# VH-VL binders against p78833, part 29

Target 1, 198 residues: p78833
Amino acid sequence: MSFPASTHVYIAKIIGKKGEGDKILDLLSKVNEHVLKSEPFTKTYYFARDAKNPDYIFGLELYDSKEVLENSHKTSNPFLAFANYLTSTHAPLAEPLQLLNFKVVDGHLDKDNLGPDAKDYVLYTEYTGDSATLKQQLTVNPKADTSLIIHSLDDPSLYAVVTRYSKSGIEPGPAEISGATSVSQQVIYSGVGFLNRP
Below, E stands for the ipSAE of ESMFold2; O stands for the ipSAE of OpenDDE; V2 stands for 0.75 times the mean of E and O plus 0.25 times the DockQ between their complexes.

## First folded at step 10 (VH-VL; framework fv_patritumab)

Design n4 (at its last look DockQ between E and O 0.77; V2 from the best seeds 0.80)
Fold by ESMFold2, look of step 10:
Structure n4 (fold): chain C 198 residues (1-198), chain A 118 residues (1-118), chain B 113 residues (1-113)
Amino acid sequence: as target 1 above (198 residues)
Amino acid sequence: QVQLQQWGAGLLKPSETLSLTCAVYGGSFSSYYWSWIRQPPGKGLEWIGEIWHSGYTDYNPSLQSRVTISVETSKNQFSLKLSSVTAADTAVYYCARERYDWGYLDYWGRGTLVTVSS
Amino acid sequence: DIEMTQSPDSLAVSLGERATINCRSSQSVLYSSNNKNYLAWYQQNPGQPPKLLIYWASTRESGVPDRFSGSGSGTDFTLTISSLQAEDVAVYYCQQYYSYPYTFGQGTKVEIK
């Protein structure tokens, strides 16, 4: 069993204004320090920059449940400091913070436990279409170091996939699913966070 | 403080659709999964499925082709429909609250006996 | 599906004596990341809905008497009633909540001998 049914996936899309990426990641590094010391319930806390714009931050987070995300992680002092910066009068965001809630369908986060690397090729793809069709046709890629299939808690037509190749992997592209639309984002590991707890 | 009250028709003919409703009183609706479980007379418990307040569902594969669980969040209610019933669907049906999203069930309704005749 | 098997199917125990109920899962329900066993125990008195007794294999629900305890890990679990009382006559079920679909054991009926 790779994931309990209660496992909760949180995708963060943090669209920073020009020049804000470094500060956003600095604050997230403080949250990550707290996560490593005090949050055994946080299994993945991974942050990356958009491949085209370094001020756009992508987050992949896994928790033992949505309960611990809401009642333990989001109430911690380092998280509150981060959240307060994002909503401060400094106004560091170009677009409103987007936080997406998902359940795990299938997959793995770091098959060989090699850890994330800035040289990894990482693709995040959202698929919209018929739920039964997407569930059947989206499959785990056994050659990928990360291949995670997730289903939106809030939109039954929305699935997403995170695919990562490290060291000598095949550069991933989005799967082509008949009757579905997709949107993809390539991201680059920022040096902040982890895929499997060390 | 939390109370689950359930109701629905208790007598059905084969091929009809079972329809039950559960209303939640005295607590939050939005932080918990809401579940249906059934128990044939003299037998054990079978998990039917669960629903999140957003409408997200997960069903027992054994029943998934015939089951629909729905929410009406404005009324703090959730419902079960089971289509094409047979005598094998005769059971006491329970609604229950899952503790948040962890998977175990901390509050149960009183149960509704549904009998499917010949 | 994770199959849950209880033993015995029924058990007769004298008032004040210890009752022991076993539950075995076909796959481990221990999650190594948090070291928790995704296993619960329920009590069902005649004509009543089930009532939660134990979760995480060994944590008592609030209001459950101290005579009820849970133990075990991985695939093998035990519910113990240290001193059986008249009100403990019931059917007891274990449940795994590690993997969908959630599944219950077939039940163990406890009676006073």
Scores: ipSAE 0.720, ipTM 0.899, lowest interface PAE 1.6, mean pLDDT 93
Fold by OpenDDE, look of step 10:
Structure n4 (fold): chain C 198 residues (1-198), chain A 118 residues (1-118), chain B 113 residues (1-113)
Amino acid sequence: as target 1 above (198 residues)
Amino acid sequence: QVQLQQWGAGLLKPSETLSLTCAVYGGSFSSYYWSWIRQPPGKGLEWIGEIWHSGYTDYNPSLQSRVTISVETSKNQFSLKLSSVTAADTAVYYCARERYDWGYLDYWGRGTLVTVSS
Amino acid sequence: DIEMTQSPDSLAVSLGERATINCRSSQSVLYSSNNKNYLAWYQQNPGQPPKLLIYWASTRESGVPDRFSGSGSGTDFTLTISSLQAEDVAVYYCQQYYSYPYTFGQGTKVEIK
């Protein structure tokens, strides 16, 4: 599977206060309904939870471009409702919202067209180091249902690897890259969203 | 309306480094990719590479080893460097704006002829 | 790389007549997910930079006359000038922006017969 060059990867890290995870996911579910009905430019809209913290929501979003993200997706009523909640006087966030922008370097999404499953595990690893070295050394996992190598638009020294395993759990993560630092996070499918739009 | 103005040395000797700069006026610099394209005399167009305001770049593999595109966001400028030039690098060089991040180019500089001659 | 091939290399057409330029990509530039063709057409006059005419294979850029139209899908595309005008004498290029590196056709020179 190939992606157009314009494909934009959007990673959301949402850390809610204790007990806020369900409400956040409910709102994201409404956004997802809108995405399915009205956003043909959205390739992936997938949300997971940290395995240990149900209030930590991880989002993997792929769009045809950053333009449609900014001018279409973020202008939808369900998204605005979601955004308004996060910035409301209720102050549901424990930490500042992290929204990260990436380009696809290499990879595939749901290559077997299995779709999301409650037992999906996602390994998200960020690499920081020399851009040329990381681009050369990071590799796609052909055994994974989803394997993406992405390069940050916000910080050119930052790469990330997104790996999804359906039903079978998480296999060992990517190898350490000499001269680079890495941080990994394991998350499980939340029941909200899809990983690959046909 | 958006305007792109470009400048740089137009005459080089072999092995020297091409250096061009493009300045953007009348638009949001941080909302678009910015590209360099070249055209040898009487020939077609070759995409050289692009840059995002953060410094993120993508280069044509055919030139990657010699090309460096940089950005100075505070000035709304981006630059092209091409090292170890030869006669094959003689061309009109254009800076251009990609419409957002889609990849097609809607605004162009006037071009700069760079001639490589011994 | 996706290779873009235009045909013909040159075309002479009488004023008021139809001009047709073809562009073929070595692989599809149609994205199945959004059903869009990542294909653009440009017009270039002597001593001038290229000018965007068509994007998404068939959408005219603002200010482009109605006589210009783009068609096609997948790997085969066509630029049509329904009634050639004197100011339409130029070189025309197709471009794919589906994948890096972006690539252009070799160009088609349109002249008046």
Scores: ipSAE 0.900, ipTM 0.944, lowest interface PAE 0.4, mean pLDDT 95
ESMFold2 (binder alone), look of step 10: mean pLDDT 94; pTM 0.962

Design n5 (at its last look DockQ between E and O 0.77; V2 from the best seeds 0.79)
Fold by ESMFold2, look of step 10:
Structure n5 (fold): chain C 198 residues (1-198), chain A 118 residues (1-118), chain B 113 residues (1-113)
Amino acid sequence: as target 1 above (198 residues)
Amino acid sequence: QVQLQQWGAGLLKPSETLSLTCAVYGGSFSSYYWSWIRQPPGKGLEWIGEIYYSGYTDYNPSLESRVTISVETSKNQFSLKLSSVTAADTAVYYCARGRYDYGYLDYWGRGTLVTVSS
Amino acid sequence: DIEMTQSPDSLAVSLGERATINCRSSQSVLYSSNNKNYLAWYQQNPGQPPKLLIYWASTRESGVPDRFSGSGSGTDFTLTISSLQAEDVAVYYCQQYYSYPYTFGQGTKVEIK
């Protein structure tokens, strides 16, 4: 009973133009300050860089509900300042924002409350396949510091898994699921955000 | 102001498929979860499942193998199909709205008695 | 599944007197991270659909009379009708919405003594 049924997971893929990653993260750091001070309903607000491209920013966000994400977080002044930068005439993005809505299927975010670290091995994997098969076969890894299984609100064939290992030398690939395809992305904690509220 | 109107066949034989439709009036269909609940005569309430306007569903595991909830967003309607019915499926069936993505139910249809005879 | 158990199954109360209905969940419906209890109460008059009375264990739905109140936390909850009126003769249900499947208590029938 780690997550209520109404818990909302938001995955952000922010594809910055060359050299934009630092500015995007700086603005997200200001949003994070507001989240910590004023948004008790925001339970995870974690930002990382793609391991291969430092200007591609990955966000993992958890909210008590989709309602508070849409009506409280996305209406805050620091968020609006960030959003205005992304849509400004400076045009900092190489591709439009990808903002993905999920429900929690099962899992945990920071099992031992260690907090995120740039040395963590973090893998985000999207699975596409038969929904019933994916629901049955995806399982939580109890050895992982993060093992979160999520199901898309918008595409019933899409599941995703976030895994994180804080111990050096543990870098498992994505789970093999019969009859499904997968795409994985390794990400590196940026120093911006948190997994559990401090 | 929000009203839920439901309809469907009220008398079935064993092994038939129950089919009910609920239409939503006087409010938006998007951003809410839509539920089916049943109540056998003289008994309590059983949650059957819910659907989001995008088509995302969750079902009671006790019924999951036989139940399908569907949405027709352009008509502000959602429906229930329950296959292979028996006398145990005799109940009043209600449609209801979840307040946004929360699981408590703030508007209910009037109910449809479905009787499965032998 | 979280099992919801109500007590008593039926209750006879004189007009104007207090009615008290208890609900117990088989596991906590309190989410410690937001300190909210995912617990609702419904009233069902004869021949009618259920009507939402209380959500978050103690928050009264708009239009519900002040005589209805909810209390409790974790696994133990109470619906109180401070001064029973004739129109309050109904079956009352608690419901958890913490986890799937959502589940209801078996109901408590309130009658006039």
Scores: ipSAE 0.706, ipTM 0.897, lowest interface PAE 1.8, mean pLDDT 93
Fold by OpenDDE, look of step 10:
Structure n5 (fold): chain C 198 residues (1-198), chain A 118 residues (1-118), chain B 113 residues (1-113)
Amino acid sequence: as target 1 above (198 residues)
Amino acid sequence: QVQLQQWGAGLLKPSETLSLTCAVYGGSFSSYYWSWIRQPPGKGLEWIGEIYYSGYTDYNPSLESRVTISVETSKNQFSLKLSSVTAADTAVYYCARGRYDYGYLDYWGRGTLVTVSS
Amino acid sequence: DIEMTQSPDSLAVSLGERATINCRSSQSVLYSSNNKNYLAWYQQNPGQPPKLLIYWASTRESGVPDRFSGSGSGTDFTLTISSLQAEDVAVYYCQQYYSYPYTFGQGTKVEIK
């Protein structure tokens, strides 16, 4: 499977205060319903939780472009409700919201069209280093249900690898790259979202 | 209205480095991708590469080893460098704007003829 | 790379008559997820840069006369000028922007018969 060049990858890191995870996911579920019904330009809308912290929400979103993200997705009523909650006087966030923008370098989503389930495990790894070296050394895992290599639009020295194994535990992640630093995070499917829109 | 103005040396000798700059007026620089395209005399169009305001680039593999596209956000400018030029690099070079982050190009510079001759 | 091939290389049409230009891509530029064709058409006059006419295969750019229309899907596309005008004499290019590197057809020269 190939992605159009304009495909925009949006990574959300939401760190809620203790006990806020469920509420955040409930709101994201409403957004997901809207995405399914009204956003044909959204390819992936997938949310997971940190393996150790249920209030740490990880989002993988793929759109036809950044334009539709900014001018359509973020203007929807369910999204606004979600955003308003995050910035409300209740102050549900423990840390500032992180929203990261990427382009697809290589990869595939849900290659067997199995869809997500409660046993989905995702490894998210960020690499920082020489762009040319990272581009050459990072490789797609053909055994993974989802394997994406993405390059940051915010920081050209930053790449990331997203690997998903459905109905199986976390498998070994990508190898260390000489001359680059890496940070990995393990997350589990939250029950909200989909990985490959037909 | 968005306007692209481009400039640079139009006559080079073989092995020299082509250097062109494009300045953007009348629009948001950070919201779009910016491309370089060239056209040899009497021939078609070849996409060279593009850059985002952050410095993210993508190059045509046919030229990648010789091409560097850079951006100076403070001036709303982006530049093209093409090293080790030969007669095959003789062309009119255009800077252009990609609409949003799609690859179709809605605004173009007037072009700069670059001739490589010994 | 996706190769773009236009036909014919040149076309002579009488004023007021229909001009038809074809463009074929070596791979599909239709994205199944959104059902959009990542295909554009340009007009280029001598000594001028290309001008965007059509994008998404069939959407006219603002200011483009309605005599210009784009059609097709997947790998086969057509630019049609329903009634050729004198100012339409130019070279026309198709372009795919589905994947890097972006690629253009070789061009079709449209002349008055």
Scores: ipSAE 0.881, ipTM 0.935, lowest interface PAE 0.4, mean pLDDT 94
ESMFold2 (binder alone), look of step 10: mean pLDDT 93; pTM 0.955

## First folded at step 11 (VH-VL; framework fv_patritumab)

Design q1 (at its last look DockQ between E and O 0.65; V2 from the best seeds 0.00; counts 0 for: pae O 4.9 > 2)
Fold by ESMFold2, look of step 11:
Structure q1 (fold): chain C 198 residues (1-198), chain A 118 residues (1-118), chain B 113 residues (1-113)
Amino acid sequence: as target 1 above (198 residues)
Amino acid sequence: QVQLQQWGAGLLKPSETLSLTCAVYGGSFSSYYWSWIRQPPGKGLEWIGEIYHSGYTNYNPSLQSRVTISVETSKNQFSLKLSSVTAADTAVYYCARERYDWGYLDYWGRGTLVTVSS
Amino acid sequence: DIEMTQSPDSLAVSLGERATINCRSSQSVLYSSNNKNYLAWYQQNPGQPPKLLIYWASTRESGVPDRFSGSGSGTDFTLTISSLQAEDVAVYYCQQYYSYPYTFGQGTKVEIK
């Protein structure tokens, strides 16, 4: 198996006010620098902009466990500086910060270790439906550079899939699952973060 | 210091449902997975499953069709139900704390012997 | 499932002598990305629940005496009691927590020769 059972996935949805995306990413770049130097337990720390709104930031983060996310990552000085900016009197967010907790069902993050690129086609899809059906029907695409299937810790009906294609012109839509609804978000790598530790 | 206290009926007839409850004292309930493990008399240990305070569960596939683990977070309690019991389900049943979400078990209840008569 | 096999099933050791228990997993429990072995050891005295001794293959739990040590990597692991004491008479179990379902070895009974 590619991932230990303890692996924790964190999806961040950071909805910045107009003009805030660059500052949010600048602060995240400083967190990323710390992650690379000091957090061997952080296996993925990937940030992208929403394809339609550059001030909406999407985060995909993988940790060895939820414990190290809570007690090691979120207590670091660069993270605290980032978190303090988000909650400052400047009020840079248009909507409350959304932090979603998932477990890995199956998949891979950067199968050939090519690294993320701004020209990648990246799709994040949330599925809501019968848990047994979703677990059975959602399958890893071995041709995708990223194909990650995750299941919510807080909502048993919620699954999500992250797909990434580094080859231009490949834009498959989300899989159709009988009895499930889905919503998708296309994102563009921001230049901040990584999929596999270098 | 964390303490796990467990209770439930210790004598069952075949086809009945095993039902055990574990209460957690002296520690955080929300930071950890909570597990059930069983040990037939004179035999080894079998992991039954685990639950997070959110209700998220993982079960041993060997028991998955018959097992339900649930939480009552307001009481710091979690419970085990095992349906359609047979003599093969006779065992000491333990509740235990998983060290956060890592998978190893750092605190154990004293155990409850459940005997399924024939 | 990852099967965990211990050897020997039973071990008789003189007081003050070294006891060695082996555990083998059917698949590697080493995660190369963090260089950790997802392997724990437990002690179970008669009539008692198991007690955690070692995690990450070699890290002693708080309060466990230095005479207990764990070693090994990948698929082969060893629990060593460097100088057996009377209170160490128990059954010892290894456990993997790399993948579901979590599984235990069949146990090794340690007794005084």
Scores: ipSAE 0.649, ipTM 0.883, lowest interface PAE 1.9, mean pLDDT 93
Fold by OpenDDE, look of step 11:
Structure q1 (fold): chain C 198 residues (1-198), chain A 118 residues (1-118), chain B 113 residues (1-113)
Amino acid sequence: as target 1 above (198 residues)
Amino acid sequence: QVQLQQWGAGLLKPSETLSLTCAVYGGSFSSYYWSWIRQPPGKGLEWIGEIYHSGYTNYNPSLQSRVTISVETSKNQFSLKLSSVTAADTAVYYCARERYDWGYLDYWGRGTLVTVSS
Amino acid sequence: DIEMTQSPDSLAVSLGERATINCRSSQSVLYSSNNKNYLAWYQQNPGQPPKLLIYWASTRESGVPDRFSGSGSGTDFTLTISSLQAEDVAVYYCQQYYSYPYTFGQGTKVEIK
C-alpha cells in the first residue's frame, strides 16, 4: 500500500569506529524497544550494516509525520539518552552522526507480504527533474517487494529510492537515470531490521 | 496568533505571470509546510502547491508546468508564480499554513483576487 | 487524484434544527497503520478565507463550537451541525490530505429556511 503524503522519512548514516558495529546496533536495539511499545506513529525503525563495511550502519526510519519525529520520538527519554551518548567523548563513532530528512513523493512498501529473505536497497541520486520523470527512468522489477521514491527536505536536488527484493530476485545494478548527476550511492541493508509495522 | 499577510498584482493580461508573496508573523516558519490555494469566483477550492523552508516543493500536477513556489526563509516569506495565465486563472489566491506537514490548513491569508482579462 | 464529492450542493435548514453534509472520496483516506482518516472540514463565509473546523474526520479545531461534529471513515464522511445558528450560514468544504494533490469537495451552501 502507498503511504500518506505526510509520511516523513529519516535516513541515518552512522560511521562507527573499527569493530564497534555490534555495539552501535545493540544501542539502537534498546531504543527500538521503546519505539515498538510506545511509538505507534513510527512505521519503520530499520537499521542495517553496509554491505562492504560492518561498522557503517544505515537507518531507514518512517514516521507518520515530521511532527511525531520532532515532538515525540526525539523527545523520548530513550532517544535522548542515546543521542547524548553519541555526542559524548565515549561514543563509538568515527564521524559525527549524519541525518537526512525526506518526504514521500511516490512508491509502495508492502510490509505485510515481505518474505524473510527480502533485501533492502537504498539508492541516493541527485536529480533536478520531477518525481514522475524519475519514476519513468527507474526499472521496476516485478519481483521487487517494494519501491519507494523519496525527496530530501535538506537538499531539494537529492532523491532516494528504496527497493526491496526477494533473495531469488534480481540484484540491483548501477542506476542509469537520465537527468541525474553522476553522483550516486547504493546502500544494501544486510537484514538487521528492528521495527517494520504493517 | 499566527498571521499570514499576502500581496501582489491583482490585474493581469493573458500570457503574463502571476506573482504573489505571503509573509508569516507570530510563528515558527521552519516548523511547517506552507501552501497556496486558489478559488475561482463562485467556485470551489484548488490546492496549488506547498513549500518547506528548505525549498522542497510539491505541486498540483494540473499546474506543475506553470507553477513555481519559492521561499525566503530569512524573511519568513514564500511566493507563488504562475506563468502563461489565462482567464481560467482568475481567482482569489490564498496562502495558508499546514499544521506541520499533515496537510490540513489551520491558518489562512485574507486572499488576493487576481483577474486575468484582455 | 482523489475526487471529493459533497452532497447536497445546497441545504436550507430552520434555525435550531440539524444540518447534515456528506462528503465522499473516490478512494479511501483511511490509513490503516494509524487508523486515522486524512479528512478535514472547512467553513467559509462570504469574502473570507476558509476556516478549519474539523480534522482527522472527527477532531474539532480549537474554538469551534460543540454543535459542529464530524464522523465517518474510509470514503464516506459527514459534517453535522446539531442546532443551526444564524452565524452558521456559510459554504462548507471537505478536504482530503491523504495523497497529493490535496483535493476539496465542491462545497455545500448552508442557508436558513
Scores: ipSAE 0.023, ipTM 0.627, lowest interface PAE 4.9, mean pLDDT 86
ESMFold2 (binder alone), look of step 11: mean pLDDT 94; pTM 0.959

Design q2 (at its last look DockQ between E and O 0.74; V2 from the best seeds 0.58)
Fold by OpenDDE, look of step 11:
Structure q2 (fold): chain C 198 residues (1-198), chain A 118 residues (1-118), chain B 113 residues (1-113)
Amino acid sequence: as target 1 above (198 residues)
Amino acid sequence: QVQLQQWGAGLLKPSETLSLTCAVYGGSFSSYYWSWIRQPPGKGLEWIGEIYHSGYTNYNPSLKSRVTISVETSKNQFSLKLSSVTAADTAVYYCARERYDWGYLDYWGRGTLVTVSS
Amino acid sequence: DIEMTQSPDSLAVSLGERATINCRSSQSVLYSSNNKNYLAWYQQNPGQPPKLLIYWASTRESGVPDRFSGSGSGTDFTLTISSLQAEDVAVYYCQQYYSYPYTFGQGTKVEIK
């Protein structure tokens, strides 16, 4: 099952101060409660920790459209409170928040079929190169829960692949893509404050 | 109150490159996707492609190899280039605004007839 | 690609009578997650660009008269003009925007009988 063409992907890279990872996730969880109740057109609201650093948090958000992000989510009181806090002098951030906008070009996300004991992992790969080459060289692991190819709206030369694995299906790392420059990040879902609508 | 004004050459020879530009007035250029659509005389509509203010594009696969859509955000303009034209490319070409990125088109230019003839 | 097929190709209706145009998609354009049909209707007068009438299969664009209505879900959709007026003589198109590339029906010409 593929997403509609209007689907908007929002990626957040959060670099927390040392030991502040849990605090950040708790804050995001509170925002998520509002998303669950009041934002029906927000389909995914995932936040995971970097596999190597628990204070590095990776966010994957999917909206039905850019309009939903701009006129619903970003205008909500809980989000505004959260955003204001993160820009304050008391913010638990070591670096400024990084936000990237993407659009789906291929793939899907599916969390509904995961077992009760499943541990979610996200392999995030950014790369600059030929999209046709990416599609040609990309091999979807049949044990992967899902794979999503996205194109950055902020940088038209930037593509990303988001692959979700269960505990049993996790890969050691991304496959090499010939003719492209790539950066990869493996994250583990914390299990706190997640939204996933089928 | 949003207006789209488009211009470009209306007569081409085979193998030449079609070039059209669309200027947007009365609205936020960076908030919406912008599309090109064409309509051969007496026929239906064909979506050509879209562009975002960042330069992000999607093209119709049927035309992808020949189509380039570009944007000049500072001027609130976006352009269409179609290379290696043939008689089959004769059509009225429209620029249009998508409502955000939903995909339906709420504002249209007046259209530009492009005729390809030897 | 999702193919859009309209029926009929042309329709002649008396003034004040109901006009019905059908549109079928080769694949469903209903998104189950938001229960929205990614389907739009346009009106095109001679020498003019298309004008948006309906989006989300049944929502009228601002300024569109009440006599225009859209219905349907999944793969089968209908545009209805409850009481045809003289200014309604035009070609009507359906469009799906569920997936790339966006595609249109071949059009239905509505005339006065």
Scores: ipSAE 0.347, ipTM 0.808, lowest interface PAE 1.3, mean pLDDT 87
Fold by ESMFold2, look of step 11:
Formats: structure tokens, C-alpha cells, sequence
Structure q2 (fold): chain C 198 residues (1-198), chain A 118 residues (1-118), chain B 113 residues (1-113)
């Protein structure tokens, strides 16, 4: 899969208080409707729940550029409604919202256009270490339905990988990288969003 | 009106380090990538690399082992260092603004001729 | 790397006549998902830095005269100057910005015949 150099990746970590996950996803479903109708520049808009805590929401988003993310997506009415809820006096978050900016290093989102499924095994792994070493050693897995390698705009030591398998029984852990530390999170597709535009 | 002003040493000996600085006036420094491009006398343009205000860089693989681009955000400045120069590095060096992160260059500095003696 | 090849290397055109410059990329610079060609054109007058003329293959930069137009898609692109003026004597470059490293064509020198 070929991505233009301008492609921008956004990782969202939305840590809801107990019971808040459904409302957060409901608001994101309204943003997704707007994305599908009005945002051809949004190529991936995928939301999942943490496998251990259903109120923790993970987002994977791809845009044609950071410019359209900032000047078009984040200025839309459904996005503003979502953002206003998260910062409201209701205080639905247990931790501050994390929105992480990345560039694509290599990979593919949905190799066979299977679409996301709640039965998919999805692992998000962050690697911290020497940038040149991580770039050299992190490789795309051609057998995975998703294998995306991304590099932080804000922290040169930070890389991340999103891996998805649609076949049952395939649940590999994170790749071991010499001299790097890693943190992994298994997530489950929420029913909100897409990997490739339908 | 955005203006890019560049400066640095114009005459080098082989093995020295090329060092150029570009200052940005009349516009925002954030939201845009900032690029270095070179042009040997009478020849075409070669993209050297780019930097984002966060310090994130992309380099031409042909030069990556010798190139460092850095940013001084408080001064709206970015710089180029090219180590171990040879006569092949003789060129006019331009700084330029990329339109946001799209990849094409909408404002250019006036250029600095850097000559590397044989 | 995506190699950009321009033709011709130079051309001489009478004032008021049409000038046509071609640019070919070794790989497609069309992103089918947004239907945009990641291709720009620059003008470099003698002794000056390049100036952006066209982006997205056919969109004219603000302040560029209407006589300049860009066309083409995928791997084959054209810059047309419909009626050459004296100030259009320059070297013209195409540039792809689809993939790193960004690359330029070798240039086309336009002269008055």
C-alpha cells in the first residue's frame, strides 16, 4: 500500500470514567457520519475499546495531511460537539485526552479490504528507543490484515505499530526490538468507524 | 508577506562543514515544513530535506549520513549543516517554505552560493 | 526515488506564441484516493530563486498570469504558456511531492526565438 508523503496519522487515547464509553462512542459515531459524507480527505477513522476496560477508547485516524486534520476535521460541528462534551463540566474523562501525531513509515491498513470486525485481534504497540535502530528493525508483516508502522512528530524516539489479524487463533505479541522498550494495548473494534473508506 | 532571509559561509575547503541559517519573517513558523534545496551551477534542483517546528526531520537518503537540519523555534529560524564537503557540494543553497505539510514549496529564500575548493 | 524527466531540455519560442513543456514521472504521482496529482511547476528567472506557478498539476498559484496552465495526470504532465511574454524567459521545473525524496525534473530553458 502506498501512502503519499503528506499522510498524517492521529492516535487518540480517550480514558473515560466508568460508564462513559458508550456516550463517547455515540458522539464519535456522529463524527463518523460526517466524515463519511463530507470528508473525503479522512482515509481511516477507526475506534475501538480497550480489551480490558470498555470505557477506554482507542482511535486510529488517517488524513491526507495534518492541514486538513487541523483546518477541516477539527473545525466540523460534530467534532466540536464531541470535543465540548469531553471538556464539559460533566467531566467524563478519568485522564486528560491524548491526541498523538505521527507520520507513516510503512505498511497497510486493510490489505484485502475485509473491513474491521469485533472478532479481529488488534494490537497497538509503542516502542521507545534509538530512532535509526527502530526504523531499521520495525518491518511490515505481510500476513497481517493491518500492519502500520508510524513515527511520532513530537518525540523522535517514539515509534508505534498497529497490527490486526482477522483469522481466529492468531494473537502474536509485539515484536522484540533490541535496545527498545515497548508498551502494548489490545483493542476491540467498537462498531464505530472504518479502516478503508467504504 | 512571508520572507525568508538566509546566511552562512560561502567558501569552504574539502572536509569542512557547510553551515547555513534561514530566518522567517512576516508569517507563522508553526504549521509548516521548512526545506533546504540546492542547485549546482548550471544544473537542476535537489531537495536536501525538511524540518517541522517540533524538530521532526525528513532527509534525502543520498545525503542523510552527512546532513543535519535543526530549528530554533524561539527565533523562527532553521539551519542546515552538511559535513565532510567536497567539490560536488558546490551549489546555490535555498531555504524554502513547504505549504503546510503538502510537499510543494511556496516561498523561497534568495539563495547562498557555497563554493568548495578542490 | 521517483525520477522526473522533462522535455525538451530547451526551446525557443517567438513572442506571443505558445510554449509547451512536458514532464514525465517514473511512477504515478496520482493518489487515486483523493484524485490529486502531487505535481508542481516552478519558474526560475535568471539569477533568481524558483517561484511556484502550479500545484496539484493544474491549480494556478495566486498572482500567476492566466497564460500559464498545467494539465496531465498520473505520469505525464504539461505546462503551457499560451502567449509567450518577454518576462517568461526562464528555466521551468516540475516537481513531484508524492514520495520522499521530493524530486525535480532537470529543467526546461525557454528562450525567445
Amino acid sequence: as target 1 above (198 residues)
Amino acid sequence: QVQLQQWGAGLLKPSETLSLTCAVYGGSFSSYYWSWIRQPPGKGLEWIGEIYHSGYTNYNPSLKSRVTISVETSKNQFSLKLSSVTAADTAVYYCARERYDWGYLDYWGRGTLVTVSS
Amino acid sequence: DIEMTQSPDSLAVSLGERATINCRSSQSVLYSSNNKNYLAWYQQNPGQPPKLLIYWASTRESGVPDRFSGSGSGTDFTLTISSLQAEDVAVYYCQQYYSYPYTFGQGTKVEIK
Scores: ipSAE 0.717, ipTM 0.903, lowest interface PAE 1.7, mean pLDDT 94
ESMFold2 (binder alone), look of step 11: mean pLDDT 94; pTM 0.959

